# Designs tried in a protein design chat: miniprotein binders against a7ua95r516to809. Part 122

Target 1, 294 residues: a7ua95r516to809
Amino acid sequence: ASLSLLSISDLVPDLQFIFFWMSNAIEILYFIQQKSPAYMQTIELMDDKAGSKESLLSATISANEEAMTILEEVIMYTFQQCVYYITKTLYVVLPGLLDCNPFGTEPSSEQCRRAAGVCVCAVCVMPEAVRRVVSVFQTTSDLLQQYQVHSEIQSQMFAYLFFFTNVSLFNQLIDKGPARGWFQRSRVLQIQASVKILLDWAKGAGHNHLAQKFFAKFCSTVTILASPPQQLSQMSWKALCAEHPSLKPVQLHRILTQYQLMAELGPLPIWQPSSEDEAYIYRTVDLLESFENH
Key: E = the ipSAE of ESMFold2; O = the ipSAE of OpenDDE; V2 = 0.75 times the mean of E and O plus 0.25 times the DockQ between their complexes.

## First folded at step 10 (miniprotein)

Design be12 (at its last look DockQ between E and O 0.87; V2 from the best seeds 0.79)
Fold by ESMFold2, look of step 10:
Structure be12 (fold): chain B 294 residues (1-294), chain A 81 residues (1-81)
Amino acid sequence: as target 1 above (294 residues)
Amino acid sequence: SKVRITIEVEGPPEVAEIIAQVIRWLAEEAGAEEVEVRVEDGRVTITITGLSKRMAKYLLQIIKYLAEKYGVKVTYEIEEL
């Protein structure tokens, strides 16, 4: 069956074996790296001709290095396969995060209101679109733990998944936002709340540093768009660049332009780009992010 | 269900033998009941017994990747036990 056509839960029965082989290869590589000096000593203890001993040592070192190179290829291949299938699933579910309403249009039950005193359940309810994204991350975390994948590889995988999520959400917001009405203030606040739920999951899962690093561009965008006009209009271009270094000049300019349209503000002198940045605010090549990390 | 896979690797002897050694390590670490490697001039035969059908499927995908990467020819047979 094609892994790219199924949800993450439908993929787990087969995906788990790709995780297995990745973990298996990592453990072998680590074992060989730790045992390499002992293996060399075993060769030195062999009762052989002096010239044969030196030739065998040189051949063993070369063969060991070649074998480790092949193991590294196996690890890279299986890692890429895991990420490929996981991100295919993630790509399908991420757009819904931009359309969902974490506040809900229907109040919580009276039992929930009575228990909480305020209708806090409408604010705390995790929309299904967010649940689908969290499910991908949680399933990935569960698989990594189940197969005891080395912690550095776990971090690399979540770094890529968060990077992928950031690129996907940012590009869709910039590209589709005007047509979908995603720059309206009520919608931006809903998006902000949905992202907070996702960031809270990452923090609780022990990935806070990775999420802060790799979601920076999308989070900066949402933070700017969610800012009240009276606060944002007091921030200069230079101040905005300093607070949001993850945004390129063309990206910041586009975000401010959309903000002006939404807030019905005319051009603001304080948002005039610096002389240096003025040359770059129309570089369309730099507007959208690449899914390639280069 | 458990399977027995027989893999033939043809190509430059040094490359084929190193690939076979890596496949042997992977299979042994995975808990295969038996792993046999037979070496002939430029042809290496690896027989792995006792992997599940799904484990074997994804191991074979790894082997095909290595074959393409390193320019060796790989053929295989799968026998259900």
Scores: ipSAE 0.787, ipTM 0.950, lowest interface PAE 0.6, mean pLDDT 83
Fold by OpenDDE base, look of step 10:
Structure be12 (fold): chain B 294 residues (1-294), chain A 81 residues (1-81)
Amino acid sequence: as target 1 above (294 residues)
Amino acid sequence: SKVRITIEVEGPPEVAEIIAQVIRWLAEEAGAEEVEVRVEDGRVTITITGLSKRMAKYLLQIIKYLAEKYGVKVTYEIEEL
């Protein structure tokens, strides 16, 4: 099946089993970790017949440590498999977010229309492109809760998914934005509104801190591009660096250069990079984000 | 449908036995009706009864991953009950 036809709903049956085994492996690991000290104490309290205690204790410790190591591998493998399938689905739906007009009138979801006729729930009022992205995250959240996956693993999964989403959206905007017209003020405002809906969902789902942290680069880019020329032209390079610390000098320079071209502004001396940053603005290798840095 | 899975692990006894123990725990936690582990002449055989065919399939994928990572040879048979 072409990647273009892959929906999160199509993956749910397979994902359920992966989440099941991941959850079980986590439960077993925590059980061993919690019971191991008590078990060792029990061995220590047994009668020391012929020095067998120390050897039994050592053998038990070693066996448990090795078993825990293997369980960690199972957890990592199943986690990676979940991320692999979920990110494939995100890869398909994320481009639609940049082209989305959230100010248009779109029909409510079919599911809510069938149940209530006119539904005003947060999902039903979302633009279709935003709803598709949110659906991936919501389905992931539902599966994590259904299988009672440990909160730390849930946080790690959302951290990675938000990271992936930020890198994907940022790279697409920087690379294709000028050619696609995404740097036009009207389009930027649409993107900003769409991202706000996604961030509001993340806040409602309890992931506000993670979303703010991992979307910082994309949000900073959109914020700069959404700024009126009269306001942005009064901000120095140093002020912009301080306000948007998530952006590398080369990234900020690229954004400002494209903004200048789009807004038909002449050269602005106030946006000239500092002597310290001058060497870094030419590091084109650092322009796009890497998926390997997380 | 429920299945019976027979898994054979060939490799260093120290690695094969620990892998077998982990598989046992996973299967028991999953609600297997019976889990049997036999160790004979450096070969470990694990028999799991009562898992669904789909659950068993994904367990086998995990086992295959572990086998590749730890350099042990794994063979398996599945019987539908």
Scores: ipSAE 0.747, ipTM 0.932, lowest interface PAE 0.6, mean pLDDT 90
ESMFold2 (binder alone), look of step 10: mean pLDDT 84; pTM 0.820

Design be13 (at its last look DockQ between E and O 0.90; V2 from the best seeds 0.00; counts 0 for: SAP 73.14 > 70)
Fold by OpenDDE base, look of step 10:
Structure be13 (fold): chain B 294 residues (1-294), chain A 81 residues (1-81)
Amino acid sequence: as target 1 above (294 residues)
Amino acid sequence: SKVRITIEVEGPPEVAEILALVIRWLAEEAGAEEVEVRVEDGRVTITITGLSKRMAKYLLQIIKYLAEKYGVKVEYEIEEL
């Protein structure tokens, strides 16, 4: 099946089994970690017949450590498999977020139409493109909760998914934005509204801190582009760097250059990079974000 | 449908036995009806009975990954019950 037809719902049956094994491996690992001290104490309390205690203790410790190492590998493998399938689905739906007009009238979800006719739930009022992205995250959340996956692993999963989403959206906006017209003020405002819906969902799901942290670069870019020319033209390079610390100098310079072209502004001396940043604005290798930096 | 899986692990005893232990734990937590581990002449045989075919399939994928990572040879047979 072409990647274009892959929905998160199609992957749920396979993901369920991966999440199951991941959860089980975590539970076993936790059990060993908690019981290991008690077993050691039990061995220590046994009658010391001829040095057998120390050897048994050493053998038990070694076996437990090796077993725990293998369980960690199972957890890592299953985690990676989950991320792999979920990110494939995100890859398909994320481009739609940049083209989305959230101010348009879109029909409510089919599920809510069947139940209530007119549903005003948060999902039904979302634009279709935003709803598709949120559906991936919601399905992931539901699976993590269903299988009672440890909270730390849940946080790591969402951290990576938000990271992936930010990198994907940022790179697409920087690379294709000028050609696609995404730097036009009207389009930027649509993107800003769509991202706000996603961030509001993340806040409601309890992931506000992670979302703010990992979407910072994309949000900063959208915020700059959404700023009125009268306001942005009064901000110095140094002030913009300070307000948007998630952006590298080369990224900020590119955004401002494209903004200048779009807004038909002449050269603005106030946006001139500092002498310290001047060497960095030409590092084109740092322009796009890497998926490996997580 | 439920299945019986027979897994043979060939490799260093220290690695094979620990792998067998972990596989047993995973199978037991998955609700296997019976898990048997036999160690003979450096070969470890694990027999798991009572898992669903789908559950078993993913367990085998995990085992295959572990086998490749630890450099042990794993063979398996699946019988439908």
Scores: ipSAE 0.516, ipTM 0.853, lowest interface PAE 0.9, mean pLDDT 89
Fold by ESMFold2, look of step 10:
Structure be13 (fold): chain B 294 residues (1-294), chain A 81 residues (1-81)
Amino acid sequence: as target 1 above (294 residues)
Amino acid sequence: SKVRITIEVEGPPEVAEILALVIRWLAEEAGAEEVEVRVEDGRVTITITGLSKRMAKYLLQIIKYLAEKYGVKVEYEIEEL
């Protein structure tokens, strides 16, 4: 079957072995790092017979360094393989976050919207689209825990997954948003609520700081688009840049152009780029984000 | 199902031997029943017995990656036990 049809549960039987070898290599590397100082101290306690102590020490250091370098390469390779497969499943499910309605039709969807929260009552259930994304993150967390992967590697993996999620959602919104109607205010409010549910999961899972860091661009975009016209039209370009530093000038300009169109605020540009930014607002090479940066 | 894999590494002797050492460590920590390394005229042969077929599959992927990275030639055979 096509990778676009794969769910994370279909990949777990193979992924678990990649996680196993990654954790195995980390464990060996850690063991070598712990034993190397003790072995050096043992060598220093030896008699210095015609310099054999010094030659043994040098040879041991060189062998350990080469072995550690190879183990680091194994860890990097297996990490990249894990991320590759996980992000392929994540890419398939992420667009659904932009189409779903977390408010529902009954019984308290209007109450949830008026309360200014994602969901203020226990009647709402996690939307299927959000659940699919959470399932990828939760399965990843479970595998990392099952194989007792070092905490720094766990943090790096979620940092990349959140980075990937941000890039995917931002690019989809910018590229497909006009055709899909995602810039309409009612849709933006639905998107905002869906993202809040995902951010709440990340906070409960202990990843709040990573999510805050790596979702900044997408969250800034949704915050701008969700703003009432009266409030946003009173903000200058300079103020918006300062409030949303994660957005490049070309990105902010595109978002505001779509906002003005959907809010029917007329054809005359409301927000004037600063002199410093004017040269950059049409750089289309900077509009979409690359998945190669993390 | 358990397998025996035989891996032959051909290349600079120092590189081939340190790769074999790391591969031995990986296999032993994974619980292989037997790991044997034979060095003969710049060729290193590693025999790993007792890994599951799926564990061996992904170990071989790692070994192929390392072979490309470090410029050695690797050939292997898998025997089901």
Scores: ipSAE 0.788, ipTM 0.951, lowest interface PAE 0.6, mean pLDDT 83
ESMFold2 (binder alone), look of step 10: mean pLDDT 85; pTM 0.831

Design be2 (at its last look DockQ between E and O 0.92; V2 from the best seeds 0.79)
Fold by OpenDDE base, look of step 10:
Structure be2 (fold): chain B 294 residues (1-294), chain A 81 residues (1-81)
Amino acid sequence: as target 1 above (294 residues)
Amino acid sequence: SKVRITIEVEGPPEIAEILAQVIRWLAEEAGAEEVEVRVEDGRVTITITGLSKRMAKYLLQIIKYLAEKYGVKVTYEIEEL
């Protein structure tokens, strides 16, 4: 099946088994970690017949450490598999978020229509493009909860998914935005509204801190682009750097240059990079975000 | 449908035995009805009975990954019950 037809619902049956094994491996690892001291104490309390205690203790410790190492590998592998499938689904639905008009009238979800006729739940009032993205995250959350995955692993999963989403959206906006008209004020406001819906969902799901941290770069970009020309033209390069520390100098420079072109503004001396940043604004290799920096 | 899986691990005894122990724990936690581990002449055989076919399939994928990572040769047979 073409990647374009892949939905998160199609992956749920396979993901369930991966999450199952991941959860089991975590439980076993935790059990060994907690019981290991008790086993050691039990061995220490046994009668010391001819130095057999130290040898048994050493062998038990070594075997447990090796087993724990293997279990960690199982956890890492299953985690990576989950991320791999979930990010494939995100890759398909994320572009729709940039083209979404959240101010339009869209029909409620089919599930809620069947149950209640008119549903005003948070999911039903979402634009379809936003709902598709939220559905991926919600399904992931539901699976993590269903299999009682440890909270730290849940946090790591969402951290990576938010990271991936931010990189994907940022790179698309910077690379394709000018050509697609996404830098137009009306379009930027649509993008800003769509991202706000996603962030509100993340807040409601208990991931507010992670969402704010990992979406900072994309949010900063959208905030700058959404700013009125009268307001943004009064902000110095230094002030913009200070308000948007997640943006590299080359990224901020690109955003401001494209904004200037779109708004038909003449050269603004106030946006001139500092002498310290002047060398960095030409580092085009740092313009787009890498997926490897997580 | 439930399956019986027979897994053979060939490699250094230290790695093969520990791998077998981890596989046993995973299978037991998954609700396997029976898990047997036999060690003979440097070969470790693990027999798991009572897992669903789908559950077993993903376990085998994990085992394959581990085998590749640790440089151990793993073979397996699946019988439907």
Scores: ipSAE 0.728, ipTM 0.927, lowest interface PAE 0.6, mean pLDDT 90
Fold by ESMFold2, look of step 10:
Order: sequence, then structure tokens, then C-alpha cells
Structure be2 (fold): chain B 294 residues (1-294), chain A 81 residues (1-81)
Amino acid sequence: as target 1 above (294 residues)
Amino acid sequence: SKVRITIEVEGPPEIAEILAQVIRWLAEEAGAEEVEVRVEDGRVTITITGLSKRMAKYLLQIIKYLAEKYGVKVTYEIEEL
């Protein structure tokens, strides 16, 4: 009931109006910005016999600046409201990515294959958990396009949504992974496949650069966990840091510790932090990512 | 589903008048049927006619945010048409 109430489809009727007011404010701001330069050039050509040019310039600049500041506040507020509602929906659906089996015999995948003998729809091979996340992203994209939101604002919104997704998945994996068995190699391979589906959506939607930037931490984590034990055991700490710069020392250390435990490689640490990193592997305040300002 | 909103803004006159002008622009661009702004010594009254109930709800949320941000007091009445 409550979970269904947080679906993106249930929010669209209200979200439409927040997107509308955001787009409305952007249009007005753009209009004022285009008028201001032309008006300034006209004033610069005026004869300043009575000193009116200086007073007019000052008054015009002050009025435009204050009105633009208020419009910028409206845009910021409405943007934050959109993000708030969208991320609440996203927060509910993201944990399912870590539990789903994209290789499995899910009815939609099997039904599509059996009906045609060949997969006739890419969506039919997508697990429901992944589909729910993609639906949030796609609905957001559709609303942004419907209200013709400026492309820079669209990019900023998806940058934040991908950041939020990365933080949520990474924190869940680190926090709940041991209890949920998510560090088992077969589960990691399933998670890796599910993330690939999201990355493919982002690429097709024109957000590949943003997705690569903001998913780097989670993707690095999954890449390490998916590595064969023989290969990973032979890599030095410095090599792993260089290969995975998005991971903080405390995060890399925790991932490797969990990997060693689940691969049954013995109790003695295999990877020795560099002297530069040794103090940082114990900074537990840096282990989980913040959803705020990051 | 169409409404008339009457908004009263109390605060520093220069801030209240600029805020009222921005609200006027937002409402007019949104397709309000009528927008009236009246200045009465120390108080600015904005009347917006012809927005839908939901559109007005979210505009009022924006106005309340601006009121808090800029230190003005806002009261409003909603009348269904």
C-alpha cells in the first residue's frame, strides 16, 4: 500500500505542476537576461547631459538583478522539490537491484522467449526490479522533455539522480552485503548484469557521460568483487588504488576484506595498504557516502 | 477546479513590490485570466484569477518559500470559481 503510493506513476499528477512552475520560471529568467544586454547597449549610447545615464544604469541593473535573484530562488526551490519526490520513489525501488536475478527464469523473460522463439522485446529480458528503476528515470526524462526544460537543468537533474543512485546502491551493498549474501560471486555477477542494463539505458538516453562519472564508485566495487580470486590476489594495493581512483582507502579496504572472507582465502590480510594510505583505512566516518552535497 | 487567489504581502515595501512583480510574471506566463497588484501603504495585495486548484497550490508553496526566504509575511485566501 505505502510502497505503491510512492511509485513514480502516483506522483506524476503533482510532479507535473512542479515541473511546470520550474520551466515557467526558467522562461521568464531567460527573457529578462536577453532584454538586459540590449537595454544596456541603448543606455550606453545616450547623451549624458543631465547625468541621467548613470542613475538609469544603476536603477536598471539593481531591478534586473533582484528580479533575477528571486527567479533563481524559484528555480532552485522547484528543482529541489522535483528531486525530493523523485528520489523518495527511487529510494524505495533501488534495493531490489541487489536482489534480482537478470539471468534467471523470470516469467517475463521466459514468456517472451517462448512466445516467439526469439526475444522480440528488450524490455522482456529485463527483471522487474530493474524495470522499476528505469521507469523512474524514463518518467523523469519524459516530464523534462514535455515541459521543455532547459538542457542544462535536465543534465543537472540526472547528475543528481545518478549520484543518489550510486550512493544508495553502494551504501546498501557495504552495509547489508554480508547479511544478505551479496558478496557471493554468483550474486555479484547478477548485480553486475543489472547495473549494465541501467548503464545501457543512460547511454541510449544521452546521459552516458553523467552515468560513467556518477556510477564509478559502485561500478568499481562490483568490478573488484567480480574478479577471479587468483587474479585479484596477485594485484598490489597501489595497483588497485590506481585502477579504482573513485574508492577511498577505507572503502577499498572494506571491499577487499569482504572479498577475502567470501572467497575463503584465509584469515591473514592479502593486501597491504601503502604507507600513505595506512592511516586512512580506519576512518570509518568515510566508509559510507553522504546523500548530501556529494 | 479554477480558483481566485488573493495574496497579501506585509514587509519592507521594496522587497514586497519586487516579489509581487515576480509573482505577477509567473502567473501571467502560466496563463492566469487576470492578475491584479494593488499597493496599500505598507501592504501589497495580489489577486490571481483563473489558475487550476493544483496549479495554485504549488504556486502558493513557492510564494510561502519566498516569503520565508525574504522575511515577509504572507496570508492568502482561495476562492473556487
Scores: ipSAE 0.777, ipTM 0.948, lowest interface PAE 0.6, mean pLDDT 83
ESMFold2 (binder alone), look of step 10: mean pLDDT 85; pTM 0.832

Design be3 (at its last look DockQ between E and O 0.95; V2 from the best seeds 0.79)
Fold by OpenDDE base, look of step 10:
Structure be3 (fold): chain B 294 residues (1-294), chain A 81 residues (1-81)
Amino acid sequence: as target 1 above (294 residues)
Amino acid sequence: SKVRITIEVEGSPEIAEILAQVIRWLAEEAGAEEVEVRVEDGRVTITITGLSKRMAKYLLQIIKYLAEKYGVKVTYEIEEL
């Protein structure tokens, strides 16, 4: 099946089993970790017949450590499989977010229309492109809760998914934005509104801190591009660096250069990089974000 | 449908036994009706009864991954009950 036809709903049956085994492995691991001290104490309390206690204790410790190591591998493998399938679905739906006009009138979801006729729930009022992205995250959240996955693993999964989403959206905007017209003020405002809907969802889902942290680069880029020329032209390079610390000098320089071209502004001395940053603005290898840095 | 899975692990006895123990725990936690582990002449045989076909399939994928990682040879048979 072409990647273009892959929906999160199509993956749910397979994902359910992966989440099931991941959850079970986590439960077993924690059980062993909690019971291990009690077992050791029990062995220590046994009658010391012929030095057998120390050997039994050592063997038990070693066996438990090895078993826990294997369980950790199961958890990592199943986690990676979940991320692999979920990110494939995100890869398909994320480009639609950049082209989305959230100010248009779109029909409510079919599911809510069938149940209530006119639904004003947060999901039904979302633009279709935003709803598709949110649906991936919501489905992931629902599965994590359904299988009672440990909160730390849930946080790690959302951290990675937000990271992936930020890298994907940022790289697409920087690379294709000028050619696609995404740097035009009207388009930027649409993107900003769409991202706000996604961030509001993340806040409602309890992931506000993670979303703010991992979407920082994309949000900073959109914020700069959405700024009126009169306001942005009064900000120095140093002020912009301080306000947007998530952006590398080469990234900020690229954004400002493209903004200047789009807004038909002449050269602005106030945006000239500092002597310290001058060497870094030419590091084109650092322009796009890497998926490997997380 | 429920299945019976027979897994044979060949390799280092120490690794095979620990793998078998982990597989047992996973299967028991998953609600297997019966889990039997036999150790004979450096070969470990694990028999799991009562898992659904789909659950068993994913368990086998996990086992295959572990086998590749730890350098042990794993063979398996699935029988529908």
Scores: ipSAE 0.695, ipTM 0.913, lowest interface PAE 0.7, mean pLDDT 90
Fold by ESMFold2, look of step 10:
Structure be3 (fold): chain B 294 residues (1-294), chain A 81 residues (1-81)
Amino acid sequence: as target 1 above (294 residues)
Amino acid sequence: SKVRITIEVEGSPEIAEILAQVIRWLAEEAGAEEVEVRVEDGRVTITITGLSKRMAKYLLQIIKYLAEKYGVKVTYEIEEL
């Protein structure tokens, strides 16, 4: 398949085996962790008659720790491979969220069209661009359930996917927004509606807390741009910083100045950064977010 | 189709043996029909029988990653059954 045709469903035949080995390693790690205390208790019951009990106990602990460390690396490697392939799919489909119109009539998805008789599901009532993103999240959730992956790993995977989604959407909005007209209020309201569909999916899937946490930067941006210009112009810089702590000073300043321009509020600056923030509002190195997790 | 993988690990004997143990655990829990570990002349050889070709492909990717991380050399042969 071509890159323009690439979907998460095209990757599942290979991706499922990576999920399998990840789940396999997780199961072994937890089994060893549960068995290790019992083995240590057995060693402690041994008398110290013909050797170094302390040395045997230390060697046993060391061997288990080395094996568990290797299993943790297997889990991290397979996790990285899963998210690598999943995020490559997300990277292709996420830009469409910024251009779609959730208020208009959209063609049904191929999956919903093929469901003869009854064609009602979460993806059937949303734009194709949003459906493609939801499909990536849903397929990931289905694979995690299929292989009964531990909930901590499931949470970490969705935390990363939501983080990646936030960074991708935020960077494109900031970088391409002026040229693409995405700062126009009517377009912002469409973007807001599209993001709400994603948040509703996350809530229904049991990931509401993660989505609220990791979409904060993009959601703050959209909230600002969706605010009536008159109400927003009455808010101080300090108040805006306090209400949107996820935004760096350069990011907040850029959003506000672009919004002032697009809302036709005149050429004079409305929002004045505090003296503390003055040095940071022009640091363009801080404008875009990194996809690196740190 | 099902395959037999023969993996040879060269390097620190202590590390090679721990890696072989982890690889044995992974293969056994995956339902391999047979897993043999042989230690000869400072080499550790792991033979895994009965994994599917695609399952074996991704296991070998994991093993190659571990070899790089732990500074051991891994070579392997794949035989279709």
Scores: ipSAE 0.773, ipTM 0.951, lowest interface PAE 0.6, mean pLDDT 81
ESMFold2 (binder alone), look of step 10: mean pLDDT 85; pTM 0.831

Design be4 (at its last look DockQ between E and O 0.93; V2 from the best seeds 0.79)
Fold by ESMFold2, look of step 10:
Structure be4 (fold): chain B 294 residues (1-294), chain A 81 residues (1-81)
Amino acid sequence: as target 1 above (294 residues)
Amino acid sequence: SKVRITIEVEGPPEVAEILAQVIRWLAEEAGAEEVEVRVEDGRVTITITGLSKRMAKYLLKIIKYLAEKYGVKVTYEIEEL
């Protein structure tokens, strides 16, 4: 059966054991790294007349280094297995962010908002599509904390999950956006609001720095698309490149083309690519991002 | 729920012995009740007693990965206790 059909909660019983073995290997590696200098010191106190001390020291160092290399392989393997299962579920839920309406056509109860002169029902329930994505991130965070995974590994995992999210959303928007109507201004504003909810979750979870870094391409895209025409049309190609360094020339060109179509603008001379970029704006191989870039 | 795993590692002795040491550490830190490593006739045998069936399943996946990575042959038997 395809893992893309499973929710993250269905995978927790399996994921917990993969996280366990990853954490287990990390703790052993750390212990060996702390112990190694002390053991080498006791070898140096031995009699060296037969040369056995120097041979034993060399053999011990080599064996420890080989064992640590194998533990690093275990950590890498279990990390990749965790990411594999988590991204399979994430892949299934992410497209819904592009179709959902986080504003809702039904505001919170007006009576509840006015009942006491203080908003007692200021609960805008998170859209289901956004909740499904947040559930994946939250479950991952809970497992990492439950198994006390080293903070550097936690950061690497969320860096990859945010990278994966960015690539998935960007590729879907660029590839399917014209046919799905996702470049319509009202849709872009809805998408922007949905991503804001994800960014707010990342801030609350202590991952704001990672989210800002790894969502940059998708966030730049929606920022450009959400900009009013009278403001965006005054920004040159060079200014846009400087403001949005995460976008490749072919990607910026495609985004501006879709913007022109939806805003009913003709070609703008100010958006003409620099001479350096002209060779790259039609490299279709560079248009979509690879999930293997991180 | 608990099992005994008997793992046979066949390959270059120096590689098999280091792998066995790492597997021993993993099992001991996981709380295995007994871990025995025996080296005989160029074969390394690891017996791990007292892991849950689920823990043992994922440990064996790790061991299979390592076997492929380091060019050794691994076979195993699982016995429920």
Scores: ipSAE 0.752, ipTM 0.939, lowest interface PAE 0.7, mean pLDDT 83
Fold by OpenDDE base, look of step 10:
Structure be4 (fold): chain B 294 residues (1-294), chain A 81 residues (1-81)
Amino acid sequence: as target 1 above (294 residues)
Amino acid sequence: SKVRITIEVEGPPEVAEILAQVIRWLAEEAGAEEVEVRVEDGRVTITITGLSKRMAKYLLKIIKYLAEKYGVKVTYEIEEL
């Protein structure tokens, strides 16, 4: 099946089993970790017949440590498999977010229309492109809760998914934005509104801190591009660096250069990089974000 | 449908036995009806009864991954019950 036809709903049957085994492995690992001290104490309290206690204790410790190491590998493998399938689905739906007009009238979801006729729930009022992205995250959340996956693993999964989403959206905006017209003020405002809907969902789902942290680069870029020329032209390079610390000098320079071209502004001395940053603005290798940095 | 899975692990006894123990725990936690581990002449045989075919299939994927990582040879048979 072409990647273009892959929906999160199509992956749910396979994901369910991966989440099941991941959850089981986590439960076993925690059980061993909690029981190990009590078990060792029990061995220590046994009658010391012929030095067998120390050898039994050592052998038991070693076997448990090795078993826990294998369980950690199961957890890592199943986690990676979940992320692999979920990110494939995100890869398909994320481009639609940049082209989305959230100010248009779109019909409510078929599911809510069937149940209530006119549904005003947060999902039904979302633009279709935003709803598709949110559906991936919501399905992931539902599966994590259904299988009672440990909260730390849930946080790690959402951290990675938000990271992936930020890198994907940022790189697409920087690379293709000028050619696609995404740097036009009207388009930027649409993107800003769409991202706000996604961030509001993340806040409602209890992931506000993670979303703010991992979407910082994309949000900073959109904020700069959404700024009126009269306002942005009064901000110095140093002020912009301080307000948007998530952006590398080369990234900020690229954004400002493209903004200048789009807004038909002449050269602005106030946006000139500092002497300290001057060497870094030419590091084109740092322009796009890497998926390997997380 | 429920299945019976027979898994044979060939490799260093220390690795094979610990791997078998982990597989046992995973199967038991998954609600297997019976899990048997036999150790004979450096071969470890694990028999798991009562898992669904789909659950068993994913367990085997995990086992295959572990086998490749730890450099042990794993063979398996699945029988539908």
Scores: ipSAE 0.743, ipTM 0.931, lowest interface PAE 0.6, mean pLDDT 90
ESMFold2 (binder alone), look of step 10: mean pLDDT 85; pTM 0.827

